VH-VL binders against q9h9l3. Designs and how they scored, part 30

Target 1, 176 residues: q9h9l3
Amino acid sequence: PRKMVAIDCEMVGTGPKGHVSSLARCSIVNYNGDVLYDEYILPPCHIVDYRTRWSGIRKQHMVNATPFKIARGQILKILTGKIVVGHAIHNDFKALQYFHPKSLTRDTSHIPPLNRKADCPENATMSLKHLTKKLLNRDIQVGKSGHSSVEDAQATMELYKLVEVEWEEHLARNPP

## First folded at step 17 (VH-VL)

Design ya132
Fold by OpenDDE, fold request of step 23:
Structure ya132 (fold): chain C 176 residues (1-176), chain A 123 residues (1-123), chain B 111 residues (1-111)
Amino acid sequence: as target 1 above (176 residues)
Amino acid sequence: QVQLVQSGAEVKKPGASVKVSCKASGYTFTSYYMHWVRQAPGQGLEWVGWINPYTGFEFYAQKFRGRVTMTRDTSISTAYMELSRLRSDDTAVYYCARSGTYYYDSGPRFDPWGRGTLVTVSS
Amino acid sequence: QAVLTQPPSVSGAPGQRVTISCTGSSSDIGLGYEVHWYQQLPGTAPKLLIYENSNRPSGVPDRFSGSKSGTSASLAITGLQAEDEADYYCQSYDSSLEGWVFGGGTQLTVL
């Protein structure tokens, strides 16, 4: 009965040595993979490291980026009340400085049936790239231009759909 | 042992400002959020806002936006809450309280709490 | 005035079981946000009693328990003791207010 969305965020490095992970892009897709949100986000602090080869974020992307607090409000409005699917999603929510209900959170990096389906150890933490290749026969995060959060969010949703029925039943019997 | 030591009681006149401090010890100051909660005499708890000491990002309850400013000094593991344009109904005990940054590091529960700072606003 | 609704007072005799309710809405507890409980002894700061609906932090006796269902949460105290006389507050997150909210508090009297 609840709507389901998938989220993926890209972070840049801020702080004295760029060790602070600050939200710089957020993408949200619905169950069918349609993009509901995709914005570049401007951190309140100076960016020390764009982490471009991973994040895909460049300086020009920040020129008209949405201020963090505004973006956060927009994102939270979309996520509120929904089952949110992500990969290593704690990083996304931490960057948002937000606590989505545990009962409404799905992390594809911690779903044993998904790893089993991919012939991986059930208790291992596999990358989104690896699972996507193995289970969807699709290459993501290709090249050195950085990740696409839209592509990653779509892949995350597709992966979850493979185990949705089984996992939702498991969670119903074993609520967090 | 995790401790939050707050500054002493304050007496202010209406229209003035007050700045309360909260010094943290026994844990990594920048790894947890700092919340501020107040309690008027004989009344319940009211959330004022929070700050991420690591990033400096702060978020305030709508009621206090425009009057409250939360800051931190990481060099001395101290958080500050300043409330301006004080009025009589701002009279309360103001608490600082720690929470995690996500569920894996204690989540949004408030633990521990400072002993509180009484702020009295009277003409 | 509090967003979450609690009974203003409850009472019980030593050894009895008491329950404190916390009623929210579709914008807080009803959205699935976790509920936390705090105990405040007279003249002291609040202390965490229950976190994330039903978990006890170290040092809290197992006679304290929490649960949530739908738009409400509940704190149960079994084997009531004189030292349990205090104010109890529930806490959650309200999406419409974009912040944490508390119940009005419940004064527990041990007869």
Scores: ipSAE 0.929, ipTM 0.958, lowest interface PAE 0.5, mean pLDDT 96
Fold by OpenDDE, look of step 18:
Structure ya132 (fold): chain C 176 residues (1-176), chain A 123 residues (1-123), chain B 111 residues (1-111)
Amino acid sequence: as target 1 above (176 residues)
Amino acid sequence: QVQLVQSGAEVKKPGASVKVSCKASGYTFTSYYMHWVRQAPGQGLEWVGWINPYTGFEFYAQKFRGRVTMTRDTSISTAYMELSRLRSDDTAVYYCARSGTYYYDSGPRFDPWGRGTLVTVSS
Amino acid sequence: QAVLTQPPSVSGAPGQRVTISCTGSSSDIGLGYEVHWYQQLPGTAPKLLIYENSNRPSGVPDRFSGSKSGTSASLAITGLQAEDEADYYCQSYDSSLEGWVFGGGTQLTVL
């Protein structure tokens, strides 16, 4: 079986009026929650909005940030061949401007058994924070300092573990 | 309807540069990636590179790095591919093709394609 | 030369079934990347025929089907018609090259 990693990215606003979501931090953890990658990333364009209250990104984090293209290469090397777990993971991959095989992707925001376990509608899109609280009895994304991508990646992995067996069996019977 | 309209045929000498344009219509230009693919006469398809019109991010096949430059003008929904230091084996029909930014928006499949631009490199 | 391997040509009589194979490697199809197929009629631009292994875009007849297994993919055409005479290309993504790759193309002749 392939190794599994979880990813979470934070984005800042670039371009006109800061409407472009640019990767500013990426965290990757292994199956056990160990951090494999956690870097601040410098967007190729000027940052207009740090979106700090959500992203946790501040100006000082960009001083020694890894240039996007370099970071992208590093991240892709880690993800290649792995089952990648994330929450609303399409946003992360989009920010990376990267395509991961669908068969190797696990989005915890679209796993009906996970929602069922949390007493939520199976086809609803639930937040990572909500699922984490319901199923892990843990509070994430608290405070005013913004999100921790490491914390979010770890939570995402833990959530997936709760339904891994069932979901993997489902996917095996119903490949994308 | 989604359309990709490419510039007309080009005839160039070896060592020259060519810039092909691809004007998009019928969809949000910045919501999809633009790819360039070429096809030499009687040969197969060869991917040249892609650009994200929204961010300006571009990535080229290794074979073309150093000679190809992809750009875009979002104000007119137009993508450009410039190939420099042309040689005879660069003679081909060059296509622009659209793909999604992720699987939720048509994914990495190329659809639609432009009609192609013939670039002929000859002495 | 092409990263994905296709037979140079296949042929069939009207009404018959033909298959076109597409063989990749552990860094593309074998890694799990999806396969897409394109039809190119003589003198025209390629047209998307099959996407993500087995899905048909609107307007593509159901006599066209795709499948993927291991490091290879296959395009099947049933009820072969004269209008199917064209070149067919498979496509995938190669992680080692960090780019999209095409098969060498298969010329389908309807006898």
Scores: ipSAE 0.886, ipTM 0.938, lowest interface PAE 0.5, mean pLDDT 95

Design ya49
Fold by OpenDDE, look of step 18:
Structure ya49 (fold): chain C 176 residues (1-176), chain A 123 residues (1-123), chain B 111 residues (1-111)
Amino acid sequence: as target 1 above (176 residues)
Amino acid sequence: QVQLVQSGAEVKKPGASVKVSCKASGYTFTSYYMHWVRQAPGQGLEWVGWINPYTGFDFYAQKFRGRVTMTRDTSISTAYMELSRLRSDDTAVYYCARSGTYYYDSGPRFDPWGRGTLVTVSS
Amino acid sequence: QAVLTQPPSVSGAPGQRVTISCTGSSSDIGLGYDVHWYQQLPGTAPKLLIYENSNRPSGVPDRFSGSKSGTSASLAITGLQAEDEADYYCQSYDSSLEGWVFGGGTQLTVL
């Protein structure tokens, strides 16, 4: 089987009124939760809203941030050929302006067995925080300092591991 | 209706530059990627590059890096492709084509296409 | 020079079934990237015919179908009609090139 990694990205607001989500941090962990990548990233556009309370990104983090194009190249190199696990991962890939094969993508926000295990409706979109609390008895995204993309990526991987066997079998029988 | 209207045919000499425009209408210009694809006479399709009209992020095929520049003017929903140091083998019909930003938003399929702009490079 | 390989030409009589193959590599189709197909009528711009391996856009007849397996994809046309005479191109994404790639194109002649 292919190697598996989990990704989580933090975005800041750019463009008019800061409505555009631009990549400002990306964290990638391996199957064991080891950090493979964790960098602050400088968006190509002026940051209008750091969204600090959610993103954890502050102006000071952008001082030595990796330019987007460089970071993108680094990240893509890690992701290529991997099964990539994420929560609402389409947002991460969109921010990366990147297309990962659907067959190699695992979105923990859309895994019915995972929701079932958490006593949630199978077709509902549950938050990472909620699933992590229910299934791992762990609190993430606490406080006012913003999210930790490393923590979120690790939680995402651990959640997926709970249903990996079942879900992989399902996908094998029902390829996208 | 979604439309991509391209600029008219161009005739250039070797070494010159050409800038082709593609005006989008019928959709939110900044919500989709714009691609450029060319087709030499009697030949197949060749991807040149793409640009995110919102962020300005662009990426070019290796073959064209250093000679191609893609830009956009969001105020008029227009994308531009400029190719410099033209040579005879750059003679082709150049197409702009729209794609989604991710699978949930039309994905990487190209739809629709402009009608194409013929660029002829001859001495 | 095309990254994806297609037969240069195929032909069939009206009413027949024809197939056009598209062979990729481990860095594109074989990696799991979807295949799209485009129809280009003489003197016109390409038109999306099949997207994401087997889906038909609105307006495309069901006699057109697509499939994907391994490193290859296939476009099938049943009930061949004169109006189907065109060039057909497959498309995918190549991770090694970090860009989209097309097949060399297949000219379909209706006899």
Scores: ipSAE 0.879, ipTM 0.936, lowest interface PAE 0.6, mean pLDDT 95
Fold by ESMFold2, look of step 19:
Structure ya49 (fold): chain C 176 residues (1-176), chain A 123 residues (1-123), chain B 111 residues (1-111)
Amino acid sequence: as target 1 above (176 residues)
Amino acid sequence: QVQLVQSGAEVKKPGASVKVSCKASGYTFTSYYMHWVRQAPGQGLEWVGWINPYTGFDFYAQKFRGRVTMTRDTSISTAYMELSRLRSDDTAVYYCARSGTYYYDSGPRFDPWGRGTLVTVSS
Amino acid sequence: QAVLTQPPSVSGAPGQRVTISCTGSSSDIGLGYDVHWYQQLPGTAPKLLIYENSNRPSGVPDRFSGSKSGTSASLAITGLQAEDEADYYCQSYDSSLEGWVFGGGTQLTVL
């Protein structure tokens, strides 16, 4: 069977007024939640806004960060051939400048059965924090020190497992 | 109208360099990737590489690494490809072509293409 | 060598149906990457004909259609017309090469 991983990224602001999101941290976990990759990443553009309140990224993290081109190569090697789970995962793939096969992509922000389990509208885009609290009884992204991409990737994998059997069967009948 | 306008034909000797330009109009230049594809006379299409005009990130097909450089000037919405240490088998039409950045914003398909720039390398 | 394999040529009479195959590997089409098709008329740049296996851009007639299965894709042209004489290229992404890849091209002749 095809292996499955979960990914989560933290972004900083680049470009005019810091409105463009650029990759500054990436974490990948396996099915059991073990960390396969976790690195701070130096964007190729000037950082305008570290977005620290949400990203957890500070200037000091960039001093020894892995340059984007190198980090991208390492990350893509891990993702290749695997089912990749994420939350609003299109943002992660855009930040990586990478097209993962649609048939191997799973987005916990857009899984109707998952929303139903959380007593949320099927078509609503629910935050990872709220889904995790409702369905796993866990608090993530606590405090003002920013998000942990390891914690978020682990939560994302656990959420997917709640609907994995049903959703994989759905996708087999309804290829993207 | 989305357009890609390329620089004119070039004749070069072996060992020289050539720099081809591609000026974009009718869309936000920095919101899409730019690719370069070449076609030798009577031959098929060969991908050379791409650049993200926003970040300047570039990536090349293995056979061109060390000889090709892709750049851009966002102030004039223009992408460039420079190929150095030219050989006679580099004679080709060089196309620029636009792609999207994710599936819901045009995806990895090439649309539009420039009209091409003929580069002839002969002694 | 082209990464994706296409027949060098195909032919058909006006009004007939022709198909053009495009065969890849487990690192490109077989890994799940989509196939796109381009038409190149003599002396012109390629033009997008089919994207994401089977979708037609606006302005492309519905007699052009595409499909994908396993490691292969196919372009079908029905109601063949003289103006369909052109070269046709398939394109995908290959994870092993980390890049965009093309077929070798197919010359369509209308008899």
Scores: ipSAE 0.747, ipTM 0.894, lowest interface PAE 1.3, mean pLDDT 92

Design ya57
Fold by OpenDDE, look of step 18:
Parts: structure tokens; sequence; C-alpha cells
Structure ya57 (fold): chain C 176 residues (1-176), chain A 123 residues (1-123), chain B 111 residues (1-111)
């Protein structure tokens, strides 16, 4: 019985033309939705595009942001050994440049029972916003101020909890 | 065809530095991590470190921290490993090897490998 | 030295079945990280043989198989052939070391 956490990350654009997605915020919540980690993170390279519309990241957030390597270490300490829940979580792990065991990973964007419950095609990739609205009757990622990684992480955890029993049983029968 | 072409053999004296190159072709250089693994004569494989050519992010095995530097030149799809303060037990064949950035992209398996670069450290 | 433990050598006659064990810890295989296997023929670079515990890359014969359980993994070779004589290495990721780790290698001799 491993502890479960949910993660959501926000990225900004770095490198030429801002095409490099760099971690700029990471939020981790526990099973109950309590925030375990929520930090702005300073990319190692100059930020070209804050992607504020989506990321919610602004220049002022980077003033006291935690350097990436330090933040990465902090985050990995939290994630290690945990079942990590996320939505399209490969993006988060990629941004962290980190590999979490597949057997300990839960991606709510690829859980057929969750899609089924939301009356969506089982093999379709649905957005967190859509699933949250359908299944939790909650609006997330509203407005023009950008996303809240804490809110998204919490929503992700709540969504997973809806299908946890069924999915964990499935995984037990079909280990990766 | 995916290929990793490494620089030629090196002979160095103790205390010197060596820089080995690995030129990638046949794939998008920045879409995969580049690892370095060495093998002393008659010994096993030892992971040295890795670099993300896209971001420049690098991590090294504890044993080599402070002595190894991994870099890349994306314009020529080439990764570099520099090892300083060389000693005799650094004598080994050094391999570069490709891995995916995540499980969807080949994951952390190493494929392919370069042919290796022999680095000999002798007084 | 090696974080993952392999027998230093195994041997078998042609046509036989041999197994190579790879024993890790709670911070690598036991934590859930996948195991990969590499074949290294004499004088050559390692070649990916098995990835993610039990998958074979294209070109790898089906007589090679991998499995993982608990803190250990195993490579099985059935129908042993002379060309299988090589060194075999298992590989995984160690969270405590924040890096990839290899087994000590197993020399397979075909009698």
Amino acid sequence: as target 1 above (176 residues)
Amino acid sequence: QVQLVQSGAEVKKPGASVKVSCKASGYTFTSYYMHWVRQAPGQGLEWVGWINPYTGFELYAQKFRGRVTMTRDTSISTAYMELSRLRSDDTAVYYCARSGTYYYDSGPRFDPWGRGTLVTVSS
Amino acid sequence: QAVLTQPPSVSGAPGQRVTISCTGSSSDIGLGYDVHWYQQLPGTAPKLLIYENSNRPSGVPDRFSGSKSGTSASLAITGLQAEDEADYYCQSYDSSLEGWVFGGGTQLTVL
C-alpha cells in the first residue's frame, strides 16, 4: 500500500523561439488534496515565452523561483516510491527529465474506465478540463490568468479516485 | 539508419583530460538522451552520466561528479564527454548510447550504442 | 561494485536452456523500475537484447526471453547456440543513486 500523490507542472518556453518547454512550476498534492509541494521553478536558461495564458506564469513569479536542479531534487524526493497520479503525466516527467516507474504511474488521460464514466471513447485522450467538468461538475482552468497547477493536481487526484478501485484491480491483473 | 560515431582512441597521461565525441545521425538528435558508459578492460559496464541534448541538462554518476563534463553541439548532432584528472583506472572503452526521453519515446533502454572509444591512461 | 548482481558465469550445451539472474534492491528493480538486458559479443559494443523486462527488439530471436519479479530479473535462453556465447548485462535505474545501473555481467559459455 504505497502512498499516492498527484502532480501537475507548468512549463515556460526557453531556447530558440521559446520552443523548449522548461519547468516553471510544480504542484504535488496528497490523496486528500493537501498541497505537499508548490513552487515556482527557475529554468536554467533564459525564458523567452512565459506562456502565461496557459501556464499562469509571469515574470514576477521567477524572482524568487527555485533553481531547477534544486527543485528537481526536492520533487524527486517526494515522488520516489509513490504512486504518482497525473494527467498526461509524461509531459510532467519529461519536463522534470525524470523517469518514474511505470508500475507506479497513473495517467488519468489514459484510463479507459475514467473515459467510460465520462461517456467518452475509452481510448480517446480527453482533457483534464473536460473530465473534471463531466465527472466532478467543476470548472477548472477558467479565465485568462492561466492554469493553477494545484487546482489541476487536485482535480486529477479526485478523478483518479473515482476509478481507483477498478483501475488498481485491472493493473494488478495486468501489470505493465 | 541510426548511428553513433565516436572519436578515435586516446592515449593520455595521468592528470590530463580527455574529450570524447559522439556524432549522431539517422534520427533527431535532440529527441533522445545521450548516455555515456565505460568499460574497463575485462570488466563490466559502468554508467558515467547522461545529457539531454535538447535542454543541455546533464546528470552524472556520483563517482564522476567533479571530473566529468557532458556537453553537446546540436548544430552538428554531437555529444561530448570530457573526463579530467585522469588516472590509470580511467582506462576503458567509453561508449555513447541513446535512450528515449520517456517511455513513449523508447524509454531508458540504451539503443543503439556507439562502437566505443578506447581511452588509455598511462604514465 | 555493480549495483545489480549477476552470476559471473553460466554455461550450457547447444540446445539447452540457460538462465541468467539479475538481483537488485528496493531502490531499483524492487522499486518498480524496468530491467533491460544487453548482449556483448567479444570485441564488440553492447547490443540491446531485452527491454522493459520482457520485450525483444526487432532481430532478436524468440529464444531469448526476460522476466521480472520482486527485486530480481531473469534472462532465459532456450535452444542455446554457439553464437550466444557472449557477456550479458542487466540494467535498471536506481533512485537512490539517481542514475542507471548495470549488473556485473555474466559470461555465457556454450560448451
Scores: ipSAE 0.914, ipTM 0.949, lowest interface PAE 0.5, mean pLDDT 95
Fold by ESMFold2, look of step 19:
Structure ya57 (fold): chain C 176 residues (1-176), chain A 123 residues (1-123), chain B 111 residues (1-111)
Amino acid sequence: as target 1 above (176 residues)
Amino acid sequence: QVQLVQSGAEVKKPGASVKVSCKASGYTFTSYYMHWVRQAPGQGLEWVGWINPYTGFELYAQKFRGRVTMTRDTSISTAYMELSRLRSDDTAVYYCARSGTYYYDSGPRFDPWGRGTLVTVSS
Amino acid sequence: QAVLTQPPSVSGAPGQRVTISCTGSSSDIGLGYDVHWYQQLPGTAPKLLIYENSNRPSGVPDRFSGSKSGTSASLAITGLQAEDEADYYCQSYDSSLEGWVFGGGTQLTVL
C-alpha cells in the first residue's frame, strides 16, 4: 500500500505589514507518529512579524535555521509519492511553493465523516484544536507560547486514522 | 485586463547571452509565479524554469541549470530570463506565462501567456 | 524527446469526435499530478484549454473535455469545427525532473 505521512507548518509574517505568510518551521511524522522531519526554516525574505503567539517562532530559532531552498528540497523528497495528511493543508503546500497531487492529499479540515464524529456540521471548517479535543480527548496548542508543529502533525495523523478506512474507500469510488 | 508584454526579437552569435523581458499589468505581479517556456522552430514547448516574483526564489529545468538566470524588478512588474553561452539550437520563441500559487486561487495552470520573443542564434 | 507522449497528428471530419492521448510515466501523471491542455493556433502563443484534468476556463466551449486515468490523459473534441485546426499540448509536473513537462504536441487537421 502507498505510504502515508502527516505534515504541519508554522508561518511568520513577511512583506508589507507582515501580512504575507512564509514558512518558518515544518514537521513531518509517519503513520505511527514518529518524527521524520522537524526543522526551523529561514524564509528567503525579511521577517516582519514572527507571529510568536501562534507560530512559536522566535528570532533565535532563525539564527541557525535551514535556508528555504534546502529545506524545501528535503521536505519534497519525503512527500513525493506519499499520501500527505494535514489540516488546512493547501496553505502548507502554498508555503512550500509546491502543488501535491489532489489524489494523494488528505485535509482533516474538509472530511465530512470526521466532522460528523465530532458532532460538527459536515461541510464546516473545524479547527485542529477543536477536533482533537472532541475526538481524541486531548488539548493541543495550550497557552500563548505558540503551536508545536510536531504535536499538531501527530494529532492530525491520529484524527485521520479515525476515518481512514471509510474515507479511503470513498475516494476510491469518487476520485478527485 | 491581465497582460504580459515581452521584449522584441533578438539576433545573437553563438557564445553570446540574451536577456528577455516580460512586463506584467492588470494584476498583482508578486502574487503569482512567472514561468518561461521556449519553442524551437517547428518543435514543441519546453519548460525553462520559474521565479516567485515576491521572494526571487527560482527553479530551472535541469537542462538549463548553469546557463539560465531568472530575475525580476518588482518596481516595474517585470520578469527577466537571461540565457548565456548561446548555441544555434537555442534558436526559439521564448514565452513568459503566469501561474497561480494556491489551488483555491488560479492553481498551477499557465494563464495568460506572453506573445513570445524570437531569439535567433546564428553565425 | 518530449517527456509526455502524444500522437504527432490526428484528423477528423467536421462534426465528428476526436481524441488526443497524453501518456506519461510513474514520476508524473502516474504519480497523480494534474494534466493541463493548451491550444496553439498557427503563429500565436499557446492558450489554456483544460486545466486540472477536466476543468474548462471561461470561454472554452463545452465540446472540449479532458480526463485522466493511470499514467495517461485524454483530450476529447466533439462537434469538430474548422477553427479547431491547431496544435495541442498536454502538460504535467514530473517529480524526477523536478519541473513542468509538456507533450510533444499533436497537430489536429480538420478534413
Scores: ipSAE 0.794, ipTM 0.910, lowest interface PAE 1.1, mean pLDDT 93

